# VH-VL binders against o27280: the designs that were tried, part 71

Target 1, 266 residues: o27280
Amino acid sequence: MDSMNVPEVLEIKRIVEESESVKTFIFSWDFRREVRPGQFVMVWDFRDEKPMSVSLIDPVRSEIGISIRRVGEFTDRVHGLSEGDLLGIRGPYGRGFELMGRDILLVGGGIGMAPLAALADEATARGMRVDALVAARTADELLFLDRLEAAGVNISTCTDDGSCGFKGFAHERLLTLEENHDMAAVCGPEPMMFQVMRILDERDVPAQLSLERYMKCAVGICGQCCLDDTGFRVCAEGPVFWSQELSRVREFGRYRRDPAGRRVPW

## First folded at step 21 (VH-VL)

Design Bh12
Fold by OpenDDE, fold request of step 23:
Structure Bh12 (fold): chain C 266 residues (1-266), chain A 119 residues (1-119), chain B 107 residues (1-107)
Amino acid sequence: as target 1 above (266 residues)
Amino acid sequence: QVQLVQSGAEVKKPGSSVKVSCKASGGTFRTYGISWVRQAPGQGLEWMGRIIPRTGRARYAQKFQGRVTITADKSTSTAYMELSSLRSEDTAVYYCARDDQYEGNFDPWGQGTAVTVSS
Amino acid sequence: DIQMTQSPSSLSASVGDRVTITCRASQSINNYLSWYQQKPGKAPKLLIYAASSLQSGVPSRFSGSGSGTDFTLTITSLQPEDFATYYCQQSDETPRTFGQGTKVEIK
């Protein structure tokens, strides 16, 4: 095995409770290993391994944060951990976001805000104007609002139930916004991303979208995360794709492959 | 801007309990925590514990473990600190403060609640 | 627990003086340190966070420096309203802990 692909056992330095279902785990990080927003790491709890987005990149403190939503057995175990406990982390992997222009729009839904939060920090540090459309089912599920606000991000919220901000979906809120940006970064439920991409394309706003697929190796070997027709491997060519690339992916926004390779709807 | 307003001064007998409230105005707790810090007369600041109202999870200083209970009501944007088995040495001003989970700083602070324990 | 030690415990200074207060942690806390000002009968007020970041609304005469175990709060030119007690606080580990305080008195 390549040394770069061997998990490094790291201590959980801190745990941030983002919501009832999301925690951010903070680790000391050697930044000789470069990491960019949009890239992911493989988190190993010594039983199983899952890809997770990096939500915090702090070279000053030499720390990274990984936000994890509680959705199954693996994440249940991880959420049961405490500060001082250990996890294995290998990576980072994949293609991250690229920043261009002066004004950037971030559109995120649920845990999809994780990589966008890291991107927001980088963008603001570069002196860019950052607008963020943050979507969730309810107000209590909106993520990173306080952190984004502290970073100087202009925030617009959207909730399915109207408990905070615009009542409706992210793409609906986006339609009400008239201002165009130099670029957009999108991450969240794929149906949301699909609709958002459509609108951004119509407005000629360059957009990057982060896809989520079942991953096993994370190094482009096993093919589990291969997209139909294109042969794009989400772990290698992605997870961040340009809208032009995704326009070639027929499954985008429509279906995905499960671990058995079966088509499953979103 | 968010402000924290605490309940009024309390005078208690030894062995009794006191419950202090901390209401956020001008906003909600969102992802912030609420920490409780006390200060005995002429003494320094002592952290007692913290709650994340959004999740309801609280952490306590070992010194107060089992004797302090911190709760929060999101619907009213109010946090509570209950201290039981009061002693004379518990006489102090008790502060609530908004707790940034990332930075760990306290801002803003409540105005403080004086608790006097005397026979 | 992480112990925070401030120096000095008290000092006397005049308006216009440069004042320096130090805080030492029993172990490295990176830059997870905040400084507070407290006046008699009032709640503490946040001055500096992340060791060197000035809180919004705080005069620029206040500054913080340091990382690891040694930290410094500096008041470049002491003003009449700056006579108070100052506390450092670490936020690297739970429980949160404060220094014992430094009282800045008028000379």
Scores: ipSAE 0.933, ipTM 0.961, lowest interface PAE 0.5, mean pLDDT 96
Fold by OpenDDE, look of step 22:
Structure Bh12 (fold): chain C 266 residues (1-266), chain A 119 residues (1-119), chain B 107 residues (1-107)
Amino acid sequence: as target 1 above (266 residues)
Amino acid sequence: QVQLVQSGAEVKKPGSSVKVSCKASGGTFRTYGISWVRQAPGQGLEWMGRIIPRTGRARYAQKFQGRVTITADKSTSTAYMELSSLRSEDTAVYYCARDDQYEGNFDPWGQGTAVTVSS
Amino acid sequence: DIQMTQSPSSLSASVGDRVTITCRASQSINNYLSWYQQKPGKAPKLLIYAASSLQSGVPSRFSGSGSGTDFTLTITSLQPEDFATYYCQQSDETPRTFGQGTKVEIK
C-alpha cells in the first residue's frame, strides 16, 4: 500500500443501482494491491476528489465495488456516469476492519452499510455467523439486503418510518436483541454509531466503528480529518476505530468539522 | 418465494403496439431488476432490456431502442414491457425475469406471454 | 456485443450418460456466465450462475466450469428429466446475450 500513489484511471465496468440515491461502481482491480473491508479509496472525477468506502471486494473476479450516495455536486457528476466511463482511483487507504471470533454483528445505517457489505462477504467466506442490523430512513433506502441474504447473512431491518422491519433507530432495535456476539462492526450516521457503541460497550461486545470525516490528502498529512482531542487522523489511524479508541474522542457523536474546519453539530 | 406472473397471450396487427405485464408475488423487487427476454418460435433467447423497479431506470438493447419501453409500478410490484410498431418478426414468447444486478443471472422467470403479430 | 457460441447445437444421449456442453464467448467475460435449462413450452430455468455456482434446488449432477472465454456445463449422469434445451448467458456486459442453445435429445 503506497500512500503516495497517483490516481489510476479505471473504467467503470458495471453500475449497480442500489437505491434511488446509491450506486455501486465496479472496477477491475489488481489485487497485488490488497484492499480490506473498511478501507477507503479516493475517487477522482478529474475535477474533484472524494473518499469512498469499498463495498465490494472480489479477488476471484479481480473486481472491487465502490458505493456512492448522491449527496452533492461531485456525487451528482459521478452518478451521471455510465458503464465504460472513466474515474480516477487511488488507494486503498486507512485501517480496515479486523475480524475476530465466530459470531459477528454488523450494524449499519444508510450508506454506512457499504463497508459492512464487504466485511460481510469476507466474514461469511470465513465461515463466520454474520448477523446484520440494517437501518435506513425508509424501506427504499435499505441497502444490500439481497446481496447480504445471498451471502448467508441473517438480516434484521429497521426503518425510521417503520416501512420495513422494526420501526425506530438501530440502537433501539439493538436493545431488543438479547444475543451477544464476539465482535461488532458499525458504520452509519455518527449519532447512530454513538448510541450503538454505548450499548455494545455495556454488553462487553468488542466493537469497531467506521468514521466518516472530510478527508483531503488521505495520507495523514493535511490534518483535515483530525479528531478532537486525540489527534487521530481518520485517514491514517482510521477510518475504522475500536470503541475504546473512540471513547477518547470528544467530538465523536457530538459534532464534526465541515470543509472549512468549522464545528457543526450532528 | 418470489414468483413472476405475466399477462395473457396477445394477437396484434402489424404496426400496432403490445404491452405485457409482469407481476411479482411472494416478495418485493428490492434491488433486483426485471429483464425482458423474448424467444421466437423455434429460436433462442434474446434480451430486450431491463428495469430497476426501485429506481425506475431502464436500459434497452440497441435493437429495440426507440421501439420498446419498460416501466415498473412499485406499488403493485408490476413491470411492463411495451413494444410498438410490431412486425411479424416480433412474433414470440416474451418472458420477464428477475435480474440480479451483481450476477446478471435471471431467476425466477415469468411463465411467458405469447405475442402473435399477423395481418 | 458479446457473442456466445454453444457446442454442440444438438446431441443425442442415453440415460446415465455423461453430457458435456460448451459455451465460448467472443471475449473474456470473467465468470459472468449462467446456464439455463428450458423444456418445451416452459420458461428457462437457472441451473448455474457465476460459471460454477449451482443454483439452489438444482441437482448436483449439474456442474459448471470455466472462466474467461470457455465454459462447460456437465451433467454427470443424464436423467430422463434432463432432456431439454440448454442455454448459456453472459452477464459481463450489456446487452446480455445468450448462446444459440444445445438440444439434448434421447438417443
Scores: ipSAE 0.911, ipTM 0.948, lowest interface PAE 0.5, mean pLDDT 95
Fold by ESMFold2, last read:
Structure Bh12 (fold): chain C 266 residues (1-266), chain A 119 residues (1-119), chain B 107 residues (1-107)
Amino acid sequence: as target 1 above (266 residues)
Amino acid sequence: QVQLVQSGAEVKKPGSSVKVSCKASGGTFRTYGISWVRQAPGQGLEWMGRIIPRTGRARYAQKFQGRVTITADKSTSTAYMELSSLRSEDTAVYYCARDDQYEGNFDPWGQGTAVTVSS
Amino acid sequence: DIQMTQSPSSLSASVGDRVTITCRASQSINNYLSWYQQKPGKAPKLLIYAASSLQSGVPSRFSGSGSGTDFTLTITSLQPEDFATYYCQQSDETPRTFGQGTKVEIK
């Protein structure tokens, strides 16, 4: 347990440019520390530390990939790094996705496709049929399409501006898709996930959704990742929750909390 | 299926430059890179560099750094390789190839562009 | 730069033969190795990637093996269309580098 709380300093082996704003950083990884799709790691740039989803899990090569969107000072610094540079990695942490049945629907928005790409690889390796609804603001921000196609995933796309696929939001496209899935896995902007969850619940499709919250310790001690009304700790009981668990959470889809505990609208 | 179609053969004088185009048809680049590989007559294959069209970022083999410029135009699905300060040793067939960023393999390849450098 | 050394440089074989081509990297490249077939006047064609994964549309008589520094391409029953030059290529590091090629000729 103590080794999971201390970052291991790892060399960036390869950088994959997924979009103008998203890079995947690939590291050698000792799989005695097992990694499951939907778990997260804390990435440390020797100044600050942030949670990031694992997007590639490759035990054969002993490699993992961490996909990072450039959105602020920390991620700007990380995006400025080169192959051979060092980052600290703690983890993995949290509860990953559970696969069931033979037909799975993935619904991903933006960087939320990262953990779903890892899940797609596992699902296809098990022989499941995988449908993915991939959403972004523009065509150039649709992530992992080539990788999903190569894995044999059936892809539907939507973009806010209509530059690729359906013009509109993920939940709008979802209304036009087949209703024959055994389960769904959802990750993306929380307002999108809330709308998608409502549709899946009405269709009686078991769904797992991956939440993002502010994290400091990542092991459930500090309370910074707690959800209102339930006391769920996203870093310990999540980040992946069943839709039934989230239906009891008032804040989901409506607001979030800053590091000081104040409610902030989505 | 994606096909890569290159511009036609060129004859150039030493000291000049050449710019070869590589147009994708039947698809777009998305997250694939475009690499350039050359093959001198009777010789093997030599990687020159690549661009990721989605981001516009290019990387070059050290041997060609400063002489090669690789660019892409997403709107026309076309990549370009320009080699300057040509020498007779640059006589070769120049291939473009679609580059998988994860695997680093090349598929498909363009048909090749013969470049002859002579006085 | 990672140097890739193929063996043999050339071989002669008959239809139906089992042929083996080896490729050695100057340092470990994990399984970041691809094999290509090239016929005269044509572009290379991808056969194998990740050392042992068969590219779509490539006949199952082609197989690859190896990890680390030593890799092998095997054709289990040589066909008339298999007479060509074969190249290995590493993608573990930039610059990507190729072996010098192995020409497979009709005996």
Scores: ipSAE 0.832, ipTM 0.917, lowest interface PAE 0.6, mean pLDDT 90

Design Bh12
Fold by ESMFold2, last read:
Structure Bh12 (fold): chain C 266 residues (1-266), chain A 119 residues (1-119), chain B 107 residues (1-107)
Amino acid sequence: as target 1 above (266 residues)
Amino acid sequence: QVQLVQSGAEVKKPGSSVKVSCKASGGTFRTYGISWVRQAPGQGLEWMGRIIPRTGRARYAQKFQGRVTITADKSTSTAYMELSSLRSEDTAVYYCARDDQYEGNFDPWGQGTAVTVSS
Amino acid sequence: DIQMTQSPSSLSASVGDRVTITCRASQSINNYLSWYQQKPGKAPKLLIYAASSLQSGVPSRFSGSGSGTDFTLTITSLQPEDFATYYCQQSDETPRTFGQGTKVEIK
């Protein structure tokens, strides 16, 4: 069978409580289907199906972890599940991050830290020096700090309310950091990513940014995940794009599309 | 450099309750859990239950369900274990330990709290 | 519940000896296995996690191996401070369970 295009029903092996609103669901995974940091899966709760980032890639244990923030009906139902319950998973899909050089900067906002946590694990396993700027509204919403610290990542934090680390937005904290990195990887709220991208471009730091868009097929056929001006399909040519690719897209950071395809402001 | 410091030894009568505290210093709980493990004299280690302080969610070993309550106070970085309806077999050293949600190992451990239940 | 069985229950050894302790799980636990050292009157100390990963600050003479149901802790060139009781612990399922312990004594 064509398992990448049909959800495989898997048992939830373990649930990690990352915050009040974020849980990581761990599944057994056959790594004949390779998974790369920055790729996503479609999670099916037998009613709806939504794209979710892979945050843990563990070939030794044959496990993956998928981090899900509770934000609506679908994610509320998934958060109500227990170990041993079933979910459908299809994928992975999309283009993941590429590592280069010796020194990498990660900039993550909220749940956007999920794919960056997976990337940090790979980067440190390769012997790279990893700096992470982790942003959230409050201290209790800062994600993956313990995992990043255990992996040897150098962490800077910022919170909107100042409850942990720098008080302010991620791009404001970034302005106060020295830049000697070979590349950057960015994922989070699109307005944050746009501001971060501008700073990194000014500093000539090659950057890859992970976008989220409405998805239906996840394999590039239906057109629901297309970006203005380029026709890039987030599920096929992305979700990870180089900053140079995004510079040609007027949509990025300025507006999004609702399920009906209408332009709405961020 | 996180350390777990537990409350002092207790002597209790059968039928009473005991509440042991476990305070973290040198850091906060973040996403770590706090597990409670006991060791009766001359015996091995027995897991009792765990709380995730960030969420307040606790789980218990079946043997202790209904007798043990594990709580946490994030503002003081302190976890508590209360064991009710004490009997002589509950005489043990009670340890708290920081619980890694991904690995499920315990590091560090508190120094232990000796609880003696004497008739 | 997953039962953990250690072998031997006790052993006698001399400084400099190689010591091997076995732990068996009643069902596969992948590599969700940790080893602890406990000295009299003290709390356990984590030595090995994930079956074979050495905890920070633990001497390299300690090593762990195994996966599935059978696991081994090895101490090369036993030192005076290594005389203690050793426990394995599984974390694949709740409740977490420990082996009964292996006491390593001076010959």
Scores: ipSAE 0.818, ipTM 0.902, lowest interface PAE 0.7, mean pLDDT 89
Fold by ESMFold2, look of step 22:
Structure Bh12 (fold): chain C 266 residues (1-266), chain A 119 residues (1-119), chain B 107 residues (1-107)
Amino acid sequence: as target 1 above (266 residues)
Amino acid sequence: QVQLVQSGAEVKKPGSSVKVSCKASGGTFRTYGISWVRQAPGQGLEWMGRIIPRTGRARYAQKFQGRVTITADKSTSTAYMELSSLRSEDTAVYYCARDDQYEGNFDPWGQGTAVTVSS
Amino acid sequence: DIQMTQSPSSLSASVGDRVTITCRASQSINNYLSWYQQKPGKAPKLLIYAASSLQSGVPSRFSGSGSGTDFTLTITSLQPEDFATYYCQQSDETPRTFGQGTKVEIK
């Protein structure tokens, strides 16, 4: 069934402070509603509703974690909440990542590491070898490093300012890393993803990339998340796309759209 | 390989304050918290509070609310616990411990700081 | 606050014995339960987290089990260095709380 769900009101069980600007909100979750890495949920604060990344999927504890970066009015209000406060959660929605082979490369920028952290947990639980390239502007904005280390992920870092790891952009660091992976999963700023995708395509590494677009319905009806020239709806056919699917998309990496549908530069 | 090194033993009079330091070596705090746990002579372990050094936000056990202040300095990788209005029952060994925000367990622990409150 | 009750408060055992210590929470804590070993004059040392996961560097003779309210720490072949006090600790809710301890002494 392809219908819009009503949000379930859930109590915030725990708040993990990932950085000054990112918190992970942990909720009890009934896993009869399955959640896969790369899917998203709509978070409702009783005024507005926004798509957010699932970063923790823990069936053993019956918990999920939703990582939220403070970037505006809605996320400021959510960041002001405490344990015991309520949020509405609708979903999950969208197509998640698919794991393939035995060796996976994760490339994440900023909050884009959230769905990749969930994927890393699944991959390591399957016995896969996981390499992660974690990028941010500064060391204090590198996300999930402690969690990835504990899971046995092989981490490379890069920061724009050089405060941790390689000084430079993720795609520049990628050029210096080993090339022997069965697949890659990429999530972060779209310009970064475009550059990373180009390198992975040249190396013939199958890649899945997670896109962000403005969403209203989250089930593919309203058209607000559509990509130029293909008709792909990020909320329905994505947010995770294979690189070959994105190669047909004119707008990818070149511009974005505001809530009114106008083209704006990245 | 983070190691926590605490400041040395203190002898204090009732009504005064004590400030114990906890320095991380072999790494930085990153997203880990630093919790403070005390142990009175011959007694069990009692959690006092914790700080998340990356964000500077602290939480305290109700029993210590208003008397304890926990702070951190990211630049020196050092956390501090200050306990005010000391009483004889505050005589204890005070430990800092690295606190996993997801698991909530403590590893590693500092070596402990003995605080004796004596008139 | 969640009360953690250990039993026994103390026990005597010989090298080579199998030892069990139990811990009961006053409400369900899922598997948010850790076990620590403490020797006199030393800081506690983490042995087990998430009820049953062995901390790195801890001998495999230590094991943990349980979920919900009832938990067990087991030492399958007691060694001389295992004579210590053992504490359980819950991390499901703030404040974190500890059991009162179980002293394991040489018989």
Scores: ipSAE 0.819, ipTM 0.912, lowest interface PAE 0.8, mean pLDDT 90
Fold by OpenDDE, fold request of step 23:
Structure Bh12 (fold): chain C 266 residues (1-266), chain A 119 residues (1-119), chain B 107 residues (1-107)
Amino acid sequence: as target 1 above (266 residues)
Amino acid sequence: QVQLVQSGAEVKKPGSSVKVSCKASGGTFRTYGISWVRQAPGQGLEWMGRIIPRTGRARYAQKFQGRVTITADKSTSTAYMELSSLRSEDTAVYYCARDDQYEGNFDPWGQGTAVTVSS
Amino acid sequence: DIQMTQSPSSLSASVGDRVTITCRASQSINNYLSWYQQKPGKAPKLLIYAASSLQSGVPSRFSGSGSGTDFTLTITSLQPEDFATYYCQQSDETPRTFGQGTKVEIK
């Protein structure tokens, strides 16, 4: 078996508490294995395995960060871990974001900000102007604001309840922003991404969007993360897609398939 | 710019408790933590513990475990450090400091609170 | 716990002098090291973080270097306001620990 696909047991070096429901787990990483923003890893707690986005890439320190939202049994267990505990990590997998131009707009919602935070670091390091629209339900759920600010990112916030920034959804806030960007990267709830993509398309702004689907193998074999009609495998051809690619995916923004393969509306 | 303002000097008897406050102004805690560091007269700096106000979770140095309690009130942007069973050795200036969870550095610092434990 | 050892414990210097302070960790701490300046009766002030990153507002005469276990704080040209005690601090693991301090005095 390919060693790349065997989980490496790694010690949790540090845990960053991003919010009440989100923690970032930091691991030592051998950067001979390149990792790009937008790629994901499979996290194994020796009972179950789940795909998680890489939210921190630090070649200087030889570390990566994986941000995990507490949403179920697996993540409950992981959130119960402490520094010094062990997890299995294999990857990275999937297609990450591509950077182009000088100005980039990041639009993220909730945990979707995880890969965008990593992208922000890379973009800033390259000397790009980075604007970020960070969305969450409430102020306390806004992620990575301090980190982004420290990196020199220009941040606009929006919250459903208006507790911070613009009161409303990301696409609504986006409509109020007239500035043009060379490209956009989007990650968050699919309904949000759908609306954001529509706006960006109307503005002729090239956009990449990161999709979330149920996946098991992460290597394009099992097909559980296949998108209808296209045959795109989120773990192989994605999770980052260009808007033009997603325009071919009819299910995008409309429904997903659950672990049993049933169609479930968003 | 965030500033940290601590409560005033305290004089306590051995066996008693002291609670020091640290209020943030000019902003909120956001995702930053608040660490407490003390400095005995003429001595160095000693980390006591940290709280993440956003989550309410605190961690303590083993030396102070069971004797120190760090809390925070997000609504007032105030952190608290309570030290019980005071001893003469606890005489020190106690500082709160904003704690960057990623870098682990402390900035800014409160002005310090002098606590004197004397019979 | 990680022990931080500074050298020297004290030094005397004149205005304009180059001053070098060393900090050694008992184990590798990567670049998770910060330097602080403390004046009598005042709280410490952050100078350097991540071993070599200059904190905003800190004069460029201050610099930090090192990685792993050995770190150095350098003041290229000592100014009158630089006479103080300096501390290193590791943030690689909990508990956070400080060096014993280096007092820079007027010669």
Scores: ipSAE 0.934, ipTM 0.962, lowest interface PAE 0.5, mean pLDDT 96

